VH-VL binders against q5vz03. Designs and how they scored, part 6

Target 1, 156 residues: q5vz03
Amino acid sequence: MVDILGERHLVTCKGATVEAEAALQNKVVALYFAAARCAPSRDFTPLLCDFYTALVAEARRPAPFEVVFVSADGSSQEMLDFMRELHGAWLALPFHDPYRHELRKRYNVTAIPKLVIVKQNGEVITNKGRKQIRERGLACFQDWVEAADIFQNFSV
Key: E = the ipSAE of ESMFold2; O = the ipSAE of OpenDDE; V2 = 0.75 times the mean of E and O plus 0.25 times the DockQ between their complexes.

## First folded at step 1 (VH-VL)

Design u03 (framework fv_ustekinumab; at its last look DockQ between E and O 0.69; V2 from the best seeds 0.00; counts 0 for: pae E 3.6 > 2)
Fold by OpenDDE, look of step 2:
Structure u03 (fold): chain C 156 residues (1-156), chain A 123 residues (1-123), chain B 107 residues (1-107)
Amino acid sequence: as target 1 above (156 residues)
Amino acid sequence: EVQLVQSGAEVKKPGESLKISCKGSGYSFTDYWLGWVRQMPGKGLDWIGIIYPGDSDTRYSPSFQGQVTMSVDKSITTAYLQWNSLKASDTAMYYCARHEDWYSSGYDAFDIWGQGTLVTVSS
Amino acid sequence: DIQMTQSPSSLSASVGDRVTITCRASQGISSYLAWYQQKPEKAPKSLIYAASSLQSGVPSRFSGSGSGTDFTLTISSLQPEDFATYYCQQYNSYPYTFGQGTKLEIK
């Protein structure tokens, strides 16, 4: 199976490099398209942070979930500031990685914020991740896990 | 040509319901946030809220929360602002406005405005 | 809510004058500031976004500057068609808020 992010590397808000293939193995992947200058992005990001924290960062058994931020910011510094200020401890595609544009096209991102939930291979589980989190909270994750058909037993 | 065309002027009485419209054309209606702005006679601009036609996500000003309802009909690329029970204080010009295209400019600033709908509420 | 205060509330000037309108936010709004022009009985027109970026089609005599809490709209050489009311608006956080407006009148 070919991963959506392939051999690329991801970064943390602290600048650490993470191999995408290893980091996203057997996980539900949320591609998060957003930007600091976008008020709706700034509004939703804290909600996503709480969602992520509940599932991964503070969980005894971390859920098979990862967020990959695909920035639409104006600069690398703007992106970094956004991540430091409002983002959870998830991963991001480097600002200078041209694959940002490819992902935007692949998932038909014409407005932000957009949260596309995908399998590791890039197959879309839902393109309404933002809506589902907003309306259902953690309850929507179980549906994603089932749809992803990952090799883990997880219950919200 | 990108434009927002709003419904005509309304003259209503207190207690009546009202639904005004804003039709978008010349662009992908579901891909841009749309906002509503109130301007009372001789006064400044008041932000009512914004709606994303793609999924009807909404953000209201606390001052207008529960006072008005924003909605859309994607099939006819039209946004609506409605009142269940008008008050005299609702008398104002109401504008719809589109957020800018994020990839070309500031996303959250309004770039295209409707011509406005005058709502007059009097007994 | 973030309060936006414009100054002056009204201003008289002549054609050719350099005009400056200021907008102050009650708290930091970074560069998330827009300027609009409104003529009587007309809808607002977008002038500036991101504090200093000109909207398409806006004459270069208009410029915006500032960040944080203090912002300025400048018309380098006032033209007859520039007499109108100007509004600033922050979009740093919900709810968006407008300044009270600055009416620019002919002297």
Scores: ipSAE 0.081, ipTM 0.727, lowest interface PAE 3.6, mean pLDDT 91
Fold by ESMFold2-Fast, scan of step 1:
Structure u03 (fold): chain C 156 residues (1-156), chain A 123 residues (1-123), chain B 107 residues (1-107)
Amino acid sequence: as target 1 above (156 residues)
Amino acid sequence: EVQLVQSGAEVKKPGESLKISCKGSGYSFTDYWLGWVRQMPGKGLDWIGIIYPGDSDTRYSPSFQGQVTMSVDKSITTAYLQWNSLKASDTAMYYCARHEDWYSSGYDAFDIWGQGTLVTVSS
Amino acid sequence: DIQMTQSPSSLSASVGDRVTITCRASQGISSYLAWYQQKPEKAPKSLIYAASSLQSGVPSRFSGSGSGTDFTLTISSLQPEDFATYYCQQYNSYPYTFGQGTKLEIK
C-alpha cells in the first residue's frame, strides 16, 4: 500500500495508532468514504460492519481484507462518535491528516457513502463496492481476491 | 443552469408497462444521488427511493420495493422509473429530485426538483 | 418507520399575520429536518434544512426551529405569494418520511 498510503499512520476504532504499510500488507483494501450525518452512510455502515465481521472476525480463518475509513465528517468529534457507534473493528485515516482530501480526489469521490476496492499498488478493482456487497453479500469478496492476485484458503 | 426535466404526462390502462424519465443538465450527473417521490391526487409526498447514477446502486422505501425499478443511463444523463404492470393505485404525480452535494453543503435532503410527470392509470 | 405529523392540517390567515406550523416526529431525529413549500400544480421548493438553516434565495420572513421530536416553521409577516402547502421531512434515517402537509390559505 506504499503507492497510495506510503509512510502514513492509521488509527484503530479504539484509538491506537498503526503503521499503514504493515497493517495493509498482502490484503484486499477497501477505502470507505462516509460521514455520520449522511443518511445513506448510516444505512450502509452496519451492512459493511456485518460483511467485515463475517470475513475477518467470525470466519473460521480470517480473510485477507481490511477497511480504511476516510472520513467526510464535519469535525473530528463527529468522526470519532461515528466510529464508536456504528463502525467495525477496522482502520481509519486520522481526521486531521490532509491526505484525507488527496485520497478523495485521487479516487474521484463526490457522493458518499463510497467503497473503493483497491490492489496493493492502489489500482482500482472496483469502485462499486457498496452495490456489490448489497446485492451479492460475501460472494463478491472472492471476485475481489482473484482480481487482487491474492489467494487464501478460507470459507465464509 | 442546474435543472431536472421530466418526461410528459402518461395515460395508461392497468397491466401496461411504463417507463418515465428525468434528465439532468447543468451539473455533473454522476456526482449526486437522485431520488423519486410520489404524490397521489390530493395527497402528500411519499419517498420512493434513491439511486446513485455513478454505479446504479439503489435503495427503495419498503412500500415501493418490488413495485418499481429505478435505473440510469449516464451517456444521456437520464434517470428512469419503470413499472412492469401498472395498477390503478399507481395514478399519481411523480417527481425526481437531486440530493445536495455532501462535501460542499453537509446537506442530505433535496435541493433541485423536476417539474413532475403525471401518470394516470384507468380502464 | 419514523412518522411525521403536522399541525394544523389547514389554516387561513390574513396578509401580515405571523403564522406557525408544527411538525412532530415519532422518534428523535436530532436536527435532520427539512421544510418544503408546494404551490398549486408546481413541484416542491426547499425552504429550510437542518431544522433552522434557510435555503439560499428564500425570504428571511421564513424561519425554522426545534430539535429532537418537535419542530416549527414560522412566517413572520404573511405575503400573498405564500399561499401554498408546507411539508416537513425527516432525513435522519431510511426510509425518508414526510408530514401530511399543512395547507395555508391567505386572506
Scores: ipSAE 0.472, ipTM 0.817, lowest interface PAE 2.6, mean pLDDT 89
Fold by ESMFold2, look of step 2:
Structure u03 (fold): chain C 156 residues (1-156), chain A 123 residues (1-123), chain B 107 residues (1-107)
Amino acid sequence: as target 1 above (156 residues)
Amino acid sequence: EVQLVQSGAEVKKPGESLKISCKGSGYSFTDYWLGWVRQMPGKGLDWIGIIYPGDSDTRYSPSFQGQVTMSVDKSITTAYLQWNSLKASDTAMYYCARHEDWYSSGYDAFDIWGQGTLVTVSS
Amino acid sequence: DIQMTQSPSSLSASVGDRVTITCRASQGISSYLAWYQQKPEKAPKSLIYAASSLQSGVPSRFSGSGSGTDFTLTISSLQPEDFATYYCQQYNSYPYTFGQGTKLEIK
């Protein structure tokens, strides 16, 4: 994640700060471009929340998966309200971090919501994450983790 | 010059199949949500659903789920609305419409409409 | 579903009149409301988005207001080309729904 998020910090919906590398290391990362005023974003976000909750937040064996919200909101208050109302327990770039716009440009995001699944080096696994979740639910993560270059720890 | 150009009027019999088209031009077709709207004769507008041409993700109104199919052919920037077996009650004008570009406007509502396709289903 | 109810269903007016059309949502939709104009045998045309923002090229005699559940479209000085049917539409949540329409006729 050094090439993409480097030494940046991320925030939770409560405003707590975490270091991006520590939070995202050895995980499949989903970059989530969305905004509160965007009706398709409000339509999809609960489904992503259910997906994340089942896979990570309430799982007995949490999957190596994290979501980073890249807000397209018009104010920090809109972003925070959106996260508190509809988001899961994932992370976000701070509203005032101009890197939000660099990521949008890097992944050529023009329409939202967009869910881009990336490897640790920022290489795209798929830019169709929203559709895959709608069609296949949790099963789509299997394809993502197999394409990711991460270490999986397994015991019998 | 953003345009949505729809296929011509259709006269069909009950039980026949039909696929009508909506061709987008003057914009990046795969980057905007596209909706379909029905207007029965003398009545108002009904939202059928939306499709994202970039990946064909769809959301249907519950009242239309299973009644029609939305699809896209990206290579010719064209969206389709399709029936496998038409009913007389499918007689209506059908519009396609594009959502606004979020990063340009900051809002998402229909901004461009096609001219409509009249579908008449009669015995 | 969020039901959208327009009032009146129809009205007659003269050129130069100020007219108002209202739209009520069955639950709060914030400002996620659009207005469309449709002339006979023509496609709808987008007028207003986000309750109060004019679409590009729409004359300033059109205005929208409201938030939550109650919304208004106003035409400040009616012109001959404004005789049409007007629809509101919410885009707050699935499924998106339209009002039943308001037919504006010439006296």
Scores: ipSAE 0.261, ipTM 0.721, lowest interface PAE 3.6, mean pLDDT 88
ESMFold2 (binder alone), look of step 2: mean pLDDT 91; pTM 0.934

Design u04 (framework fv_ustekinumab)
Fold by ESMFold2-Fast, scan of step 1:
Structure u04 (fold): chain C 156 residues (1-156), chain A 123 residues (1-123), chain B 107 residues (1-107)
Amino acid sequence: as target 1 above (156 residues)
Amino acid sequence: EVQLVQSGAEVKKPGESLKISCKGSGYSFTSYWLGWVRQMPGKGLDWIGIIYPDDSDTRYSPSFQGQVTMSVDKSITTAYLQWNSLKASDTAMYYCARGYDILTGYETYFDYWGQGTLVTVSS
Amino acid sequence: DIQMTQSPSSLSASVGDRVTITCRASQGISSWLAWYQQKPEKAPKSLIYAASSLQSGVPSRFSGSGSGTDFTLTISSLQPEDFATYYCQQYDTYPYTFGQGTKLEIK
């Protein structure tokens, strides 16, 4: 993701900023396109939160996984409220960053919610991340790591 | 022009299986949600659920969960609604409808509807 | 589930009348409400989305208003082709739910 997002800043639900390169390096990255006013997004977000928490927060050794939320909300306040209410402790592209629209175009996102799993160079591992999580749970992450050529030992 | 064309009327007996279809044309089939709505004779509209054709993700109304199955075949731009075992209470008109593009922050309301498939289940 | 209640359940009107039908949600749905028209033995037709946005091709005599829990569909200067059943639908929260319908009949 360093090749795609390296020079950008990402934000937390508190509005704090982090450097994208440092936050995403050597990780499988999930680009999460969603909006608070989309009922399917509100339905899926808790599932993604459980998935994320199991891999990153509850695992004995955090898995090399990060989510970058790409908001389709109507305002920055709606985006931040959505993150505070339902999201896990992941990152987001700032609401006013014009790259939000470039990512949508690059990954051909025509409807939300959509979860696109990408390699460090931005190449797609799968554009069906939401379906895979719903059907296979944590088992799908092993496929993503293998496809991404990430050489790390981690707890599943 | 956007069109949703549904399969013809069905007359079935209780316990039989059935699969009805809805073929989309005139738009990018995988870019829009597709929903199903039931209307029992002389009654109002009941939301069954929606399916996203690109990845077959589904959302069912709790009252229909386990009673019907939604699926799609992207190669022929067709969605399906299926019953494993029909009941007399399944007698109704079934509509398919296209869900609006939600990238602008709009949810999936139905902007275009199929003509309906009448399903009659009687002994 | 969010319950949608329409009022009245039926009304009689004459051509040229201004008619108003209402729809109430059991909890807040912001502006995520659509209105549909259904004529006898026909599929529903989209009229309004996002509470107040007119669907392309729908005559300007139709208008929608409201937010939160209370919504209104207004038809100014009623025409013969407007006699039909009207349904509201919330699409804020799964499962998306319809109102029971309002039947608009010739007086």
Scores: ipSAE 0.005, ipTM 0.543, lowest interface PAE 11.1, mean pLDDT 86

Design u05 (framework fv_ustekinumab)
Fold by ESMFold2-Fast, scan of step 1:
Structure u05 (fold): chain C 156 residues (1-156), chain A 121 residues (1-121), chain B 107 residues (1-107)
Amino acid sequence: as target 1 above (156 residues)
Amino acid sequence: EVQLVQSGAEVKKPGESLKISCKGSGYSFTNYWLGWVRQMPGKGLDWIGIIYPGDSDTRYSPSFQGQVTMSVDKSITTAYLQWNSLKASDTAMYYCARQEYGDYEWYFDLWGQGTLVTVSS
Amino acid sequence: DIQMTQSPSSLSASVGDRVTITCRASQGISNYLAWYQQKPEKAPKSLIYAASSLQSGVPSRFSGSGSGTDFTLTISSLQPEDFATYYCQQYESYPWTFGQGTKLEIK
């Protein structure tokens, strides 16, 4: 995903800006398309938060995983409120970055919520990230790491 | 013409299996979610669940989880609702309905005509 | 689950009347509310979404208002084709839930 987003800046729920290259380097990236005004998005976001927290925050060694939220919200304030209310400590493409629309088009997202797992070059590992998390929980992450050719010592 | 066309009425006995259908036409089937809603005779509307035709991802209402199965066949733009073993309490009108995404608005913008399922001994 | 309660359960009105139907959520749902019209032996028809946005093709005499827990559907000048049952639905939180319905009858 570095190959696609490397020159861009991402934001945290607290409004802090981070460089995409540094944040995404050598990680499995999940592109999360969702909006606060979408009931299924509100339902899935807590599950993604639990999944992310187990891999990154609660594990003895953080897993090489990052989520980049691509908002379909109607305003920057709605986006930030959604992130503060329900999201994990992951990253988002800034609301005013027009690349939000380019990513939606690139990955053919027409319904949300959608979780697309991608390699460093932007190639899709799976378009069924949400289904895999619901059915298999943390076990699905190992498959994503293997498909991405990423190796790190971590535990969950 | 954008429409959802459902299969015809069914009369079944308790314990029998059943699969009813909902065929979409006039729109991109994989660009919208499809929902199912139950209406018992003389009663209001109960939401069963939704399915995304593009990858068959499903979300069920807790009241219907394990009671029915939703599926799709993209090649014929058709969604299905299935019971392995019908109960008399399954007697109802079943509607399929399309969920308009509209960037972030989720409501039923297009409804099928309904399939009446009667289960009696 | 969020419980949706409509009032009244039924009301009688005459053509030309202003009709008001209310819907109350058991907890805050912002404006994630839709209204549907259902005529006897027919499928429901979408009227309003996001509490106040009119569905394409729906007459302007229909309007919705409200936010949080209290919502209203108004028909400014009732027409013969408006006699039906009306349902509200929240889509803030899964599972999506409907009100019990309000039957609008000829006086």
Scores: ipSAE 0.008, ipTM 0.614, lowest interface PAE 8.3, mean pLDDT 87

Design u06 (framework fv_ustekinumab)
Fold by ESMFold2-Fast, scan of step 1:
Structure u06 (fold): chain C 156 residues (1-156), chain A 123 residues (1-123), chain B 107 residues (1-107)
Amino acid sequence: as target 1 above (156 residues)
Amino acid sequence: EVQLVQSGAEVKKPGESLKISCKGSGYSFTSYWLGWVRQMPGKGLDWIGIIYPGDSDTRYSPSFQGQVTMSVDKSITTAYLQWNSLKASDTAMYYCARPDYYEGSGTYYMDVWGQGTLVTVSS
Amino acid sequence: DIQMTQSPSSLSASVGDRVTITCRASQDISSWLAWYQQKPEKAPKSLIYAASSLQSGVPSRFSGSGSGTDFTLTISSLQPEDFATYYCQQYNSYPLTFGQGTKLEIK
């Protein structure tokens, strides 16, 4: 994903900014398209949070995984409130960054929530991330890592 | 199939009250915003406002704030547009329309449209 | 409020012609613009969203372009069923606003 977002800045749920290149280098990236005023998004977000926490926050050695939230909310405040209420400790594209729309078009996102798993060059590993997490849980991550051809240094 | 079906044409006198309806089917009614658009005879489209049926949150165009009321009845998947006192200048075709689910905020283009309700106000 | 101005207000063209309709926003709206087609006595139909994305089922002869304040809708080879009024709409900010419309009349 660094080839696509490397020159941009991402934000945390606390509003802090980070450089995309440093945050996404050598990781499997999940692009998460969702909105607070979308009941299926509210239903899925806790599942993604559990998945993320198990791989990154609770693991003895964090897995090479990062989520970049691409908001479909109506305002920056709605987006930030949604992140604080239900999201994990992942990153987001800033609400006012026009690239939110470019990512939607690039990955043909016609409905939310949508979870697209991508390689460092932006190539899609799977556009059925939600389905895979629901059906297989943590087991699907190993398939993503192998498809991504990235360095592995984690224990889960 | 997603559909918005509106109530029939109305003929009213100035000062009368009116409530027109828009019934949604084929989708999760409480998961989408629903908007209203006015078109005066021979004129263009004017955005009235948008309501979120899940919690009845509304956003009105400043030119329509206080002139009309948007509401919903979730039990019958129906939205309403209401006037307490009609004016001749309210004569128009009124459309309900649903924005795409992707933009849960309602600041999206109108994806699905109802057939329209013609309201004629004359004395 | 963001004002949307369309040009021309009306246009006459022959079947097979390439026609272009323009829309100008009074402020930068990025790419948050949609185009609608309205045939006589019918509800509007969405054609294009996000300035250039074609709605499912819309013929490929329709295309949109532009960003910021200047936008265009192009019909590459006009057909009889394209007789209609076309509207642009910005959805960058509330209130949502439409252009005044362009009536396309087939010669």
Scores: ipSAE 0.015, ipTM 0.559, lowest interface PAE 7.6, mean pLDDT 87

Design u07 (framework fv_ustekinumab)
Fold by ESMFold2-Fast, scan of step 1:
Structure u07 (fold): chain C 156 residues (1-156), chain A 124 residues (1-124), chain B 107 residues (1-107)
Amino acid sequence: as target 1 above (156 residues)
Amino acid sequence: EVQLVQSGAEVKKPGESLKISCKGSGYSFTTYWLGWVRQMPGKGLDWIGIIYPGDSYTRYSPSFQGQVTMSVDKSITTAYLQWNSLKASDTAMYYCARSPEDYWGDSYYGMDVWGQGTLVTVSS
Amino acid sequence: DIQMTQSPSSLSASVGDRVTITCRASQGISNYLAWYQQKPEKAPKSLIYAASSLQSGVPSRFSGSGSGTDFTLTISSLQPEDFATYYCQQYDSYPYTFGQGTKLEIK
């Protein structure tokens, strides 16, 4: 995703800004399209949080995985409140970054929530990330890593 | 009926401060971006910037950054454009306009409803 | 900043003529282009958004086309009330820049 977002800034749920290149380098990236007022988004977000936490926070060795939230909320405050309420410790594209619209268009997002798993060059690994997590849990991450051409350099 | 109603004409001297207003009605004020446009006498349209009333986020054209301040008062559905110190070159018609926001929070539809304009004349 | 160039700067035409006004962006803007009509001493009126979508209440003789960098506004059969200045505006990226305008005078 570095090839697509590398020159942009991302934000944390605490409001801090980070360089996209540094945050996303050599990782499988999940683009998460959702909104606080969308009931299916509220149902899926905790499941994604559990998935993320297992891979990066609780794992013996953090997996090369990052989520970039692309908000469909009505305001910056609504977006940040949603992140604080239900999201994991991942990143988001700033609410007022016009690239939110370009990402929505590039990945053909018409319904939310949608989870698109991408390679470093922006190519889609799967646009069914939500379904795969729901049905297979952590097992689907192995397939994403293989497809992303990322060398597995960790031992569990 | 959706409408934007702007404050009346102003005649000022260089160095004076000024605040003009744009009152929205007939729609959800906080769900649409509000833009400001300048038109100098006999000239074309110059985009000043936009403000998102929901959180007062502003985006200015580089040509106007530091020259004017956009603000909003949600309780009376009113947006403002303000100068701390007017110049003769600020003489112009100023328009406010609404940009519809789709479900994704974008200004996809352009500026669909415009105020009638506020004429500002600055001369010594 | 994205520069918007309109041509011609002014145009005189007869009632019933097909009139075409063009707008060129200095870089690709997809279809994020709007057209506005401004009559003398009046506020601008939105005609077209997303390059080709007519605003509600706009007569069907108006149409827009184009994508990327080259755009056109067409009036298929010019009427007396179409005397006005026409502006294009890109809203792909900040600042949302306008073209310099095309003044249409009915001869």
Scores: ipSAE 0.013, ipTM 0.556, lowest interface PAE 8.3, mean pLDDT 87

Design u08 (framework fv_ustekinumab)
Fold by ESMFold2-Fast, scan of step 1:
Structure u08 (fold): chain C 156 residues (1-156), chain A 122 residues (1-122), chain B 107 residues (1-107)
Amino acid sequence: as target 1 above (156 residues)
Amino acid sequence: EVQLVQSGAEVKKPGESLKISCKGSGYSFSSYWLGWVRQMPGKGLDWIGIIYPGDSETRYSPSFQGQVTMSVDKSITTAYLQWNSLKASDTAMYYCARVEDSYYWDEAFDIWGQGTLVTVSS
Amino acid sequence: DIQMTQSPSSLSASVGDRVTITCRASQGIYSWLAWYQQKPEKAPKSLIYAASSLQSGVPSRFSGSGSGTDFTLTISSLQPEDFATYYCQQYYSYPYTFGQGTKLEIK
């Protein structure tokens, strides 16, 4: 995802900015398309939070996983409120970044919530991330790591 | 023309199985959620659930969870609502409806099927 | 579940009248509310989404307002074809829930 977002800044739920390259390098990246006003998004976000927390916050060694929220909210304030209310400690594209719309087009997002799992070069591992988490829980992450070639950097 | 066409009226006995259909045309079937709504005779509208044809993800009302099954066949742009064992209390008009996807988010129902009347009696 | 309560349950009016129907949610739903019209023996027709946005082809005499918990559907000048049952529906949280309906009858 570094190849696609590396020159951009991402934001936290507290409004702090981080450099995308440093935050996403050598990680499996999930692009999360959602909005506070979307009932299915409100239903799924807590499940993604549990999944994320288990992999990166509760584990003794954080897994190479990061979520980048791509907001479909109607305003910057609505987006930030949604992040504070229901999201995990992951990152988001700034609401006013026009690349938000480019990512929607690139990954053909026609309905939300959508969780697209991508490689460092932006290639899709799966566009059914939400379904996989719901049905298999943490077990699906190993498949994503193998597909992402991130296993290569980890093996030695 | 965007259209949802439902199967014809059904008359069944308690304990029988039933599968009714809703065929979409004039739009990208796999790109919109599809919902089912029940209306018992002389009563209001009850939301059953929604299904996303692109990956068959479902969301059921707790009142209907385990009572009915929603499914789709993308190859013929058709959604189904199925009962394994009908009860007299299932007697109702059943509507399918498309969930509007406006730009970035799911919205309200916009297009409705004509309805399928299901009558369950001895 | 979010409970939707409509008032009144029935209303008698004359052609040309201004008609107001209300809908109350048991908790805040922002503007995630739709209004539907159902004529006898017909499928519902979508009128309004996002509390105040008219569906394509719906006459301008229909309008919606409200946010949070309290919502209103207004028909500014009632026409003969408007006699029907009207339903509100929240689509903020699963399960989506409908109000019980308001039957608009000829006076």
Scores: ipSAE 0.013, ipTM 0.592, lowest interface PAE 8.0, mean pLDDT 87

